# Designs tried in a protein design chat: VHH binders against Protein DOG1-like 4 (DOGL4). Part 11

Target 1, 232 residues: Protein DOG1-like 4 (DOGL4), of Arabidopsis thaliana (Mouse-ear cress) (q84jc2)
Amino acid sequence: MSKMRNLVEEKFLEFYESWVIQLELYLHQLLIAHNNNTMSETELRHLISKLTTHHKAYYTAKWAAIREDVLAFFGSVWLNPLENACSWLTGWKPSMVFRMVDRLRKSRVVLVEAQVKKLEELRVKTKFDEQKIEREMERYQVAMADRKMVELARLGCHVGGESVMVVEAAVRGLSMGLEKMVKAADCVRLKTLKGILDILTPPQCVEFLAAAATFQVQLRRWGNRRHYVTHS

## First folded at step 1 (VHH)

Design b32 (from b3 with G99T S100P Y101L L103S T104S G105S R106F S107R; framework vhh_7z1x_3)
Fold by ESMFold2-Fast, scan of step 1:
Structure b32 (fold): chain B 232 residues (1-232), chain A 122 residues (1-122)
Amino acid sequence: as target 1 above (232 residues)
Amino acid sequence: QVQLVETGGGLVQPGGSLRLSCTASGFTFDDYAMNWVRQAPGKGLEWLSGISWSGGDTSYADSVKGRFTISRDNAKNTLYLQMNSLQPDDTAVYFCARTPLYSSSFRYFDYWGQGTQVTVSS
């Protein structure tokens, strides 16, 4: 049987498709800026500002949506299966961003000692914040295994509609805990992104943002191609 | 495919000890919280204990706290339950169960073993 989309899923799907199209346009501008030495620092800062505003718009829309239905973000209909498989708490894993920074360091980006120290401090802090959220999610999952939750799981395994209201009330209660954890993870993502951009020069920011956007766009294309031409 | 296989069940005298093992295959074991659940004859399921992906956090039902110890060996993909001071009312089929990660469903256990029988009797 096909699954129906709820209002939150329909609205966020529409938003996300438009958001990705705009991300690809910004990626094109970032690649042009990276290949040209003619752009001023002011022009580069303006482009970086457009990207940071674009990412903030994503989290603004996401947080409005999860207030209504956080479960829509676990197994999202606007993401292909590959994108969903690569998600950590409904988005990118914060520490993975530093792999893109490391790639830039080894390619052609020249970082001064002060930047290297600040990036390493930020990496350690990000890993610590990430592990704290993982412990909180783990405690949430263990708490779901208490006696009352086991009983609700047993009731939920039955197809009978008479248990639906009891399960629905429990799901609503638990969704508040998930919303808190997703928002905590998103705060770590935003702090990590801002921290990196605050440490890097404008040309380095352009190269970093281009790498990040390229990865996101290519991951989507790889997953979409699999659906159209290949089977797993 | 995901498989959970319990071993170590058997007949034991009241006051005795028994160690259950659950061997996992078909998934990355150290990504998942694991649980022990039992079902006594003619009764419903009772959650006994849960352990985090790393083994750093554990939780116990009041009925077994202080008597049972949950642990895991991630290198061996194995979950353990050390049962001490066993009582006749501990007689049950014991199941190993996996907690779903990031599921849109509030099904708290997505995979179960077939169970192992523990009988506490003189």
Scores: ipSAE 0.000, ipTM 0.102, lowest interface PAE 18.9, mean pLDDT 80

Design b33 (from b3 with R98K G99S S100R Y101I L103Y T104G G105S R106G S107T Y108L; framework vhh_7z1x_3)
Fold by ESMFold2-Fast, scan of step 1:
Structure b33 (fold): chain B 232 residues (1-232), chain A 122 residues (1-122)
Amino acid sequence: as target 1 above (232 residues)
Amino acid sequence: QVQLVETGGGLVQPGGSLRLSCTASGFTFDDYAMNWVRQAPGKGLEWLSGISWSGGDTSYADSVKGRFTISRDNAKNTLYLQMNSLQPDDTAVYFCAKSRIYYGSGTLFDYWGQGTQVTVSS
């Protein structure tokens, strides 16, 4: 019901605001580590672990919230319009992180040939997984237009009692389908992130994570300032 | 049901070694950081060591650094603590603890085992 939907949105909004504040704090630590050659490999690995744990925390919270109200994640109230416009299945498009990886090729921390090959293999696999999810979205939309569903929608216009119960059950089934697709997309995101971090050295991981976090933080800031006008 | 079960405690002489194990069930073990915590008689809880979800990162309290080694086997849902150069002040009940992820604050412990007794005495 409306009260439950409001509570889910309010709870996740509070979570997300705190999560972004902590991401900015971790970004500060990543930038210090990137600009300073004095940190040990153990210290760098610990920082990378904190970021990995932080991203897992997001998906743990998201999947709990989606179980309660998956539609809250389509046009989310905790995201500004620019962030929403850049979303692919309620989050970042997995293949886009390879743009941050491309930056590493121009840094002082040079990728070796074996890493370049593994990253290209991962990029191809990630794009293939994206296409599979997109095909599932198309199948879902076709299933929604199925004759049976169209007939149920017509019934919902002028009924009470048992017919209302049947329509409600069908809508619940559709929501469960969306939940599965969103979780599948999130699994591709997590596998892509893990795959990149497994290929990179700790200094390269720090640079990659700093680039990704910088983009996420700046996208939020740009969207919050969308009406800012300058003269030059 | 989330369960953490510690084994491997016992009586050992000063300078000896013990390996503790913790078997986890009821959650996806490789999604969480795991920790070892102890409580000596009449004293508070002391965090000893933590290990990341992948096993790639470990951290230790100064009191045990260089003597204890934390590790995990995600295929077996098992956490380990290798304890070397044991001292009488290591006498305590040792607990396996699962990290909880809070928004913004990092990790806290949300589940603990029953504990296993380690006694170091000559």
Scores: ipSAE 0.000, ipTM 0.102, lowest interface PAE 16.9, mean pLDDT 80

Design b34 (framework vhh_7z1x_3)
Fold by ESMFold2-Fast, scan of step 1:
Structure b34 (fold): chain B 232 residues (1-232), chain A 121 residues (1-121)
Amino acid sequence: as target 1 above (232 residues)
Amino acid sequence: QVQLVETGGGLVQPGGSLRLSCTASGFTFDDYAMNWVRQAPGKGLEWLSGISWSGGDTSYADSVKGRFTISRDNAKNTLYLQMNSLQPDDTAVYFCARGHLTYYSSPFDYWGQGTQVTVSS
């Protein structure tokens, strides 16, 4: 149903806009914490907890929405074209967060040998999990193509209004498989984020989260500005 | 030329109220998050409150939560801070600051001149 799809898109657009605005506010707090070396470990842990809760809120809302219409998350109306172009299975590519970790190594942050080793092990595991999902998605697409061809062949044998119901059944089958793949990808994202935060000290966590949030917010701003420029 | 101009400071008695205003010019005001920061005599800078570019989201330091309210009027390029239940330790110079999203620099790229708030009998 077109109306149900539009409603999911409208509700998540409203949620996402608010979520990104709150991320920008948290980013300002992270940057203050990063540039003010007087914050206690308790204060830093509290700020890290706010960001972790904020990211969990995103996935809670996303998983509720994809249960209703996962296809809304492929070419999302709440993302600008630049954000959509950088998307991997409806979100950020898990291995890309290690780019933020690499930036910490070039800054004033000093990672001890044990942390470097654990981060490298996590990077390898994340890349493996990412590739596993890509293979599962390929298998899913092949299976869905075969099923769609069978459904199209069945439609060719009917005369009348049955076409709508058969197409809806095929789309629901596609949606259920995509929902499973998107949730699997999101689980890798959350495990990777948690893994990094578990390895880093609270000041390093603040620097990592600030770097990650900065790029996410700037990517949105660059894409929104480009939208005006491209339209001339 | 980016400019932030603060008004509304002054002398108030404990328990009193003040409303600070910050007028922005030289940039697209509704593209930026805005913040209030204060500095008491002999102390460092303390972030008090932030507001998103649209005004839809606000955040407060625990020291002012429930007493201060941040708001903005994008049509007037103006940021506000409503301060209630003022205490002597709220005595400080209050700065309007534009939010800066660059990870490797100061969290604020432009500041107002500051407005003095003195809470005393």
Scores: ipSAE 0.000, ipTM 0.216, lowest interface PAE 16.7, mean pLDDT 80

Design b35 (from b3 with R98K G99V S100R Y101G L103S T104L G105Y R106T Y108A Y111I; framework vhh_7z1x_3)
Fold by ESMFold2-Fast, scan of step 1:
Structure b35 (fold): chain B 232 residues (1-232), chain A 122 residues (1-122)
Amino acid sequence: as target 1 above (232 residues)
Amino acid sequence: QVQLVETGGGLVQPGGSLRLSCTASGFTFDDYAMNWVRQAPGKGLEWLSGISWSGGDTSYADSVKGRFTISRDNAKNTLYLQMNSLQPDDTAVYFCAKVRGYSLYTSAFDIWGQGTQVTVSS
């Protein structure tokens, strides 16, 4: 029994599959740049720019899609069950990228003290913004449990009058709230990514982006191979 | 699947010139740094030259620096090696190679072609 996909889900599935293929190609370029040291600083900056543009293209497409159907992003059909299980507000948890940053301290390209301080400040700010979004989600969940919403849900069980229109208006209001929250989370993601790249040198940016993309690609490959539904 | 076809080798006299070509298929050529390597009779592989994915940066082994020029035409999926002032010790099978680049900790050359024989004799 497969779930019937709506037009938004089908179009974003097609987009996402192409987007991931291009991410894998960029990952290959990042690993070559890191390993053989044949690229100039200008070429490294161009590669970094291509990858940041690629990530921005994802959020442009995502925000267009959530405008039409935000619920498609809660339990996404273009993600495998492992990717969905690891999702935080429809995407990666912003603070997780600092695990990639911590790896740079032990790499061939050493972080200077000033960079370490700025990255720690950014980590703290990112965690604060992340927790603020989590508190907003909790407030949203409390609002959904409100008596009026529960009463509207009850009315939706009756075939009669304008109950269908009242329920549709309530659902629309909830969807608009979720869209705002998802966009807020995505803004924290983009701000965190930009902040890290602004602090790092081009070789360090290449290593960071390669680590992040490797994790993302590998998580997808593991989930696709195993199809695990139950935690063991 | 990945295929690299080297051409342009042959017999040449000392001081002569040859231009080698490598035509790539089965992958996005302009996404990869490309290299030339050679294997002389009874010896191991020797790296000669590398070129970035855009062609904006090149590097050369000391043994060929100033004599060989690496270039690429991304529109034709073709890598070139212009060899000038050839010497008897340049006699080898020449291969084009892609850097594997799948690990942050190691690099290796992927050699997918049969190579092209260059013989420099008096």
Scores: ipSAE 0.000, ipTM 0.118, lowest interface PAE 18.7, mean pLDDT 79

Design b36 (from b3 with G99Q S100T Y102F L103Y T104G G105S R106G S107K Y108P F109L; framework vhh_7z1x_3)
Fold by ESMFold2-Fast, scan of step 1:
Structure b36 (fold): chain B 232 residues (1-232), chain A 122 residues (1-122)
Amino acid sequence: as target 1 above (232 residues)
Amino acid sequence: QVQLVETGGGLVQPGGSLRLSCTASGFTFDDYAMNWVRQAPGKGLEWLSGISWSGGDTSYADSVKGRFTISRDNAKNTLYLQMNSLQPDDTAVYFCARQTYFYGSGKPLDYWGQGTQVTVSS
């Protein structure tokens, strides 16, 4: 089992490092598009599509990995301590992305009133979906403290074939519950991202995606720098 | 406080090469992505190339891809642009610019150097 978990962690570490390198390359393309106002809507939509596909590839890989070992995504070895400290259910908190959207209101590419209203409605819906997931996580944690789970934990202190099997079944149940919660959170992330991109024009999408990618890359940079300073 | 100083410009024959340098001071250079931008006489600004904080990732405008190479030396706080196969239409003032982390306000580049003149003629 520990061999399988180690293999999952190693494979996802390799995937994630490559994925982040490609994200930085896409960020530079977004900067080209933003600074050069000569790109057509078709060219901008193509770039936005590449970013959308890139994010979908991340969730495809993540969901395959969590089927094997969801716990690898809590305190992940491919994330530095700052990235891990800033995570909400193994990823970015969906509502925080609206802080980046708020910056667009002060940009050269002005949001019209209809877009502002739709973004506000989406923000309220996103917060509602987040709170629903948080309540489900609280129920999950309460269930782990139930008398039945406490009794299973006591059984785990005894050596014997039947008690080992019962403890293993309980651990599998806990992992399945966490997998369901992580997937629910990821669905809110993808729905929020799609919702924002559907409301924004292509130039606004480019600016939004550039802001989001910059934050993700910079958070990783700050965490890596802090780790080296602490290690010294 | 924050300063970017470009050097290395000059007069060069078509087909020739030049290397531009940009020396940074007043900030932690290796925390920022850096860019090269040019402005030809009577024209607007044209973005040419960008490089990540580590130097591991680069990007180029189609007009210079294959001819220009961006690089950096973080120990020296210096950004470089190696320009090969120069053409008369590469004549411009070349600027070094720092990438901002505050992408709002439509200003992805927050500090610029004064520029260095590159003239490509016979």
Scores: ipSAE 0.000, ipTM 0.144, lowest interface PAE 16.3, mean pLDDT 81

Design b37 (from b3 with R98K G99H S100P Y101R G105S R106G S107Y F109M Y111V; framework vhh_7z1x_3)
Fold by ESMFold2-Fast, scan of step 1:
Structure b37 (fold): chain B 232 residues (1-232), chain A 122 residues (1-122)
Amino acid sequence: as target 1 above (232 residues)
Amino acid sequence: QVQLVETGGGLVQPGGSLRLSCTASGFTFDDYAMNWVRQAPGKGLEWLSGISWSGGDTSYADSVKGRFTISRDNAKNTLYLQMNSLQPDDTAVYFCAKHPRYLTSGYYMDVWGQGTQVTVSS
């Protein structure tokens, strides 16, 4: 299965590099839109739609890849060490995005009371969804440490074909469990993103998306700079 | 359209009891599992208890097992949490939440009430 795993990593690396380049181009458009008071609501909604589609494309590609090799997403080769260190279950932590929402309170486009209430409700829901996933991850780690799995691993090292098949079935089961948790986390990410965009006005959506994309792009640049300094 | 309204919170002394209620509207209550969750001041959300659509299955967090009892009355579209032997660290906002069943993995909530405050102090 190692040859398939290498192909998954290489294929996703190629996808991710092009995806990030396009994100930077969209960030440029978002920043221009944010500083331009003459853009129509229709034009802003079109730009927001392009960003939403772009993020959905990422999850489509990711879910195809994790079906083949979910472990490739834990310590990903297409991410620098800083990006990997900041990951929560293979991606951004959904509740942390509300820090970027809080920035909107300092903008020229003021959040109204109804929006503040809905955003707080969404924050609470998101935080609970995260805790549920974290508890499932803890159960997964306990199952991995289970005496029976340790014994099966030992038997696989020292006995013939039938024992090897049993170990392979158990490993496949664990990988499927991990895939389900990653997909659950990604569903929370998409739900949180959609929820925020549904609550915000188009100018506020542009500001929010610009903040989110800026953080993602800057995190990558900061990590790349630290990597160069470390190697030099 | 979908609404969850919690009531029954208040101030209670340590060792006391409270009964929380959650009235549901805008969806078929009998088709969904329901949950109670809380958030203490300065802390994250804590799942407390869940109950199946029929009331046939219940689950509890270790922190409340033996002290709290979840129940439901499908005829009244109402979820309950009976809280006994209350302690100061039970002070929190308590939320009623509906299970979404739209996620591909796990057990998560998509509709929350506005919460009811429970304060346990002397």
Scores: ipSAE 0.000, ipTM 0.078, lowest interface PAE 22.2, mean pLDDT 78

Design b38 (from b3 with R98T G99S S100R Y101L Y102L L103Y T104S R106S S107Y Y108S; framework vhh_7z1x_3)
Fold by ESMFold2-Fast, scan of step 1:
Structure b38 (fold): chain B 232 residues (1-232), chain A 122 residues (1-122)
Amino acid sequence: as target 1 above (232 residues)
Amino acid sequence: QVQLVETGGGLVQPGGSLRLSCTASGFTFDDYAMNWVRQAPGKGLEWLSGISWSGGDTSYADSVKGRFTISRDNAKNTLYLQMNSLQPDDTAVYFCATSRLLYSGSYSFDYWGQGTQVTVSS
C-alpha cells in the first residue's frame, strides 16, 4: 500500500512536469495571439479550446490520482514550497482569478457594461461557493477531531496485525472524505473558469488566459529559484 | 504514436535548390513550434530555422538567412524548408523537430524525425 502511494506521487509528478511544459507552450501562443490583431476569430477560438482542453486534462489526471491517494495533493512533491504556500484546498483559490479579470478593465479591448455586470455576479457567486466549501471543511475537521482522530489514536496504540488493518480501513475512510471536498473545490474552479470564458470575447479570453498562465509559470520560476514574490 | 518523417533530400550541385518536407502524425501539429536542425559530418547539431505554431513568425540562423525559407501547412500537418543557392558546406543530415518553451527560457526539442541526407557536390 505504501509503495502503491509512492507510485501515485511519481506518476503524477511525471504528468505534472509535462503538463506545465505544455502550458508554457500555450502561453507563448497566447502572447503571440494577443500581439497579433490580424488573427481570425476562428484561430482565437481554437487556441482558447486548446487551453480549455489542457485544464480539463489536468483535472482528469488529478481526480484519478486522488482516488488512489488524496493526501499526495496536500503539500504536493511536484510543487515547490512557494506554489504549496499559495494553495487553497489543493489548488488555486477561485476568487483570485478575478484579479486577472480586473486587468482587462484597463486593457486595449475594454469590457462593455453587460460583461462587467455578469463578471461581478460571477465573482459574488464564486465567493459564496468558496465559503460553502470552507464551512464543509471546518465541519469535516471538527468531526475528525471528535471521532476519527480519537479512533485512529486509540487503534495506533495497539500492537498487532489486526490493529494495522483496522487503522488502514479508518485512514481510507478519512481519505474518501477529503477526496469529496477536493472534488467540490475543483468543480468550483472549473465552473469559475467556464463562467469567465463564456462572458468574455475571444480576444479578451486570450488576454485573461495569458495573464493566468503567466502568473502560474512565474510563480513556479520564482519558487524554483528561491525568489519570493511580495503581494500588496 | 508520434512520428515525424522528412523527405526531399538527395544529391544536388552547388548553386542548386531542394525542398524538404516533414510530415507529422500522432499529435496535434498546430500546437507546436517547428524547427529545422542539421548535423554535418563530424560536427554537432546546428539549429537552422524555426516557425511558430500559426506560421506567423519565422526565425533563421545567420548561415542560412536569405537562402532558406521555412513554411508550414497546418491543414496537411506538413513543415517545409525551401533551400536555395546550396553550397558544399550545406551537406548534412536535416532533421525536423518540435519545440516548446521551458521555464529556463530555453527551448526543448521533444520530437525528432529520422533525418534526410542532403549532399551538395559536383
Scores: ipSAE 0.000, ipTM 0.134, lowest interface PAE 16.8, mean pLDDT 80

Design b39 (from b3 with R98K S100T Y101R Y102F T104E G105Y R106S Y108P F109Y; framework vhh_7z1x_3)
Fold by ESMFold2-Fast, scan of step 1:
Structure b39 (fold): chain B 232 residues (1-232), chain A 122 residues (1-122)
Amino acid sequence: as target 1 above (232 residues)
Amino acid sequence: QVQLVETGGGLVQPGGSLRLSCTASGFTFDDYAMNWVRQAPGKGLEWLSGISWSGGDTSYADSVKGRFTISRDNAKNTLYLQMNSLQPDDTAVYFCAKGTRFLEYSSPYDYWGQGTQVTVSS
């Protein structure tokens, strides 16, 4: 139900609302830095560091929450339907951030050939990492179907408290498998983000982070305005 | 309305082969893993095989591994089970069962077909 929340969902909803407000404040600072050429390299690196720390804080909170209830992240109550529809394994699809990188090609701070080559190599590696995760999810789906059916078949023949314990063990197994998959996807996200930032100059990093934050903030605003109960 | 219709069962001699089909409607077939399950006379349900939404990954129960092959045709919304080297103990009603959706947690096996009878007589 949309109005029913467990404790993990309530705590993460409160965290996420605060996290998004802080992201908007950082976006403001990124836009000022992008439009103002008076900031030093040291000042730009400090701002970039604040954004990377902010994203790390998100994954720290997320991983603590999924240890308690990974299923809360599939159809999250702190995300509107548009945000949920755009999710890939409980978050952004790593290869999609290269769309933000493509915007840098139209920037006043032009990418040099060496950067273009490194970004293309990273794009290829990111897509291979995504494919590996998708293959692991395929294997997980088949394994979960098998495990659940075997437990249901055995439950039909059992009476007493042992049946309850077997079902609980199976549910814990399912959750642990999903947690592993979500963390694997998040590791690809973090590696991709770090890889891009390592290739770009500080002004290019500011423009990239501003584009990414703008997309995230606008997606939330668009979804909130169009959040209506409709018959599909 | 979700519907699963199994066909292809029948009488076969030991060592023979049969190909079962399951036609699905009322849901986006290629978003879901699919399964084959059987129930022998006077016995409980036995899971036999599962296939991922794309057909790229499959799994089998030890009792049928090497003898049965699961496959799917997403363009035709159809699931298949090729059964080779059939034995008398393979006699059962065979059911098609809708599995887990890709990227969403849902109850596997929330929809089952009506079944198709397979009889292996010596």
Scores: ipSAE 0.000, ipTM 0.253, lowest interface PAE 16.6, mean pLDDT 80

Design b4 (framework vhh_7z1x_3)
Fold by ESMFold2-Fast, scan of step 1:
Structure b4 (fold): chain B 232 residues (1-232), chain A 121 residues (1-121)
Amino acid sequence: as target 1 above (232 residues)
Amino acid sequence: QVQLVETGGGLVQPGGSLRLSCTASGFTFSNYYMNWVRQAPGKGLEWLSGISESGSYTSYADSVKGRFTISRDNAKNTLYLQMNSLQPDDTAVYFCAKELWFGESYYFDYWGQGTQVTVSS
């Protein structure tokens, strides 16, 4: 029923709004830690752990939601048009975070050569994983178009319980395929994030996470301001 | 140090109910996503349910959806699992887990000793 789809969207909207509020609070803590430089390594590791846990919570909630209604994540009601325009397979494009990493290479507290090498290896691996997923998405779209056309033709011959079962099977197949691809993309996101954090020192992790959170929060604010201006 | 203590397990008849508790210490409980996992005799770990930091979002494995309810009390640093309509296949040691990494393989960060649930027919 359409009411089940709306319920998933409403529940995730509530979750996402709370999640973003908490992200902004963590961003404030990251900026204080970065600017004041008063925290011990143990305190920095604890703050990094909070951010890591926060991102894990997002993916746990997302994966539960996509199992119920993956299509809600293609054209999400909890994202503004700018956020939706910047999405790659329902989230951030993994390789884009290396833009934040590049800033660290130019900072006063520079990355050592061993870190630069590992980050470049991770960047190449991340782009390779992205390409694999993009090829799978292309194959999926072609296969789904062919299957839906055949099923649509058959639906013209059957009206009643049989047609309902065929439609349900087609929707289930579509959802399962999309769920698989979204999870694959999210796995690349999590592996990329973990990989970067494993390479960086705690102060560098704080700077990286602050840059990433700042971008996410600013993108949302820019999109919300544009919406207000165009629809006021 | 991080400590998770699971309680509330026991012997129950099919169709019965149990409420499991997990008391957390050594970390700021309200800042972490929490999970329930179980291990049946001779089998691997199975993820059952997760709950967000505030309790606003919950998720369930298909095997327990509609029968189990996860909840938390951040003031008491306690995680709960209400288990209804128990089946013999629910017989397992139940653990609470602080962190979960997703990917091709699931990684659980659990520190509890577990609590035994036995459903006899």
Scores: ipSAE 0.000, ipTM 0.124, lowest interface PAE 16.3, mean pLDDT 79
Fold by OpenDDE, second read of step 2:
Structure b4 (fold): chain B 232 residues (1-232), chain A 121 residues (1-121)
Amino acid sequence: as target 1 above (232 residues)
Amino acid sequence: QVQLVETGGGLVQPGGSLRLSCTASGFTFSNYYMNWVRQAPGKGLEWLSGISESGSYTSYADSVKGRFTISRDNAKNTLYLQMNSLQPDDTAVYFCAKELWFGESYYFDYWGQGTQVTVSS
C-alpha cells in the first residue's frame, strides 16, 4: 500500500536511511573491537563516543522534526510494521535495554557487585519513569475525547474559515501535548542509555552497544523480509 | 563544495599490490578523520580502516589487518591505502569517507565515487 508522505516524513526518511547505514558501519567496528579484543582503552572509548554521538544525533534530528510534525512519528513511515509494533512512544522502550544487559551477564562479561547494584537501581528508576510517562500519555489519550477533539470531529464535516481556525488550534494543542510526551520518553531513553554506559567498563560498553545495534539492525531486516518492505 | 576522488584502482593478480589515493577538496582535510570502506558485489558496505587527523591514530578491520596500511598527507589533502597481498575476496569498490565531527564523535558525511579494485588470476 502506497502512503502519501509529507515533507517531514520524506526528510526524516532520508535521514534515517543514512543514519542506519552509518549504524551498520559502527556495528561492524563494534564487532571487530569486541571479537579482536586488541584495542586499547582509548580506542574503545573513542568508538563508544562515536556511537553515543550517533544516537544523540538521531534525537537531535528527531526533535527538530517533531517540532514540525510530531504526528509523523506516531506512524513512522521510515519503519516497517514490525519495528513500529515494537515501538513505545515513537521509539524503543527504555526498560528493554536491561534485557541486553542481562545477556551480557550471561556471556563472558563479568559484572562486579557494585555494577550489578547500580544497574538494578537504574532499572527501577527507568521503570518508574516509564510508568510516569505512561500515565501522562493516558491522560492525553483520554483527553482526545475532550471538547476540542469533539469540536474537531464536528468541524471536520464543515470546512469554513472560522471552522478551520478552530480545527487548527485543536490540532496544535494536541500536537504540543504529544510532543511533550515524546520528548519525555526520549529523555528517559537517553538517561537510561547514559546510565548504563556510565556503569559499564569500556569493553562492556562495546559489547552492549554491539548487542543493541545488532538487535536494531536485525529487527529492521526481519521486518523488511516479513512485510516485503525495502527502505534502502 | 566537498569532493573526494578515489584513484588507483584496477585489475591485479592475487598476491599483488595496489595503492589507492583519495584527494580531498572543499574542506580542511587535516581537521577530520578519514576512512576507507568498500562494497563488494552483492554485499553491504564494509569498513576497512580509519586514520586520525594527524595520522597518529590508525585502525583496521581484521579482514585487512597486516595487509593494508592507511596513511595521509595533509599537505596534499590526500588519503592513501596501501593494499598488499590482495586476494579475490578483496574485489570491491573502494571509497574514502570523511567523518563529520560532532564533538567527540563522527559521522561519514561525504563519500567519493569510489574506485574499482578487481583481484583475479
Scores: ipSAE 0.005, ipTM 0.240, lowest interface PAE 12.1, mean pLDDT 86

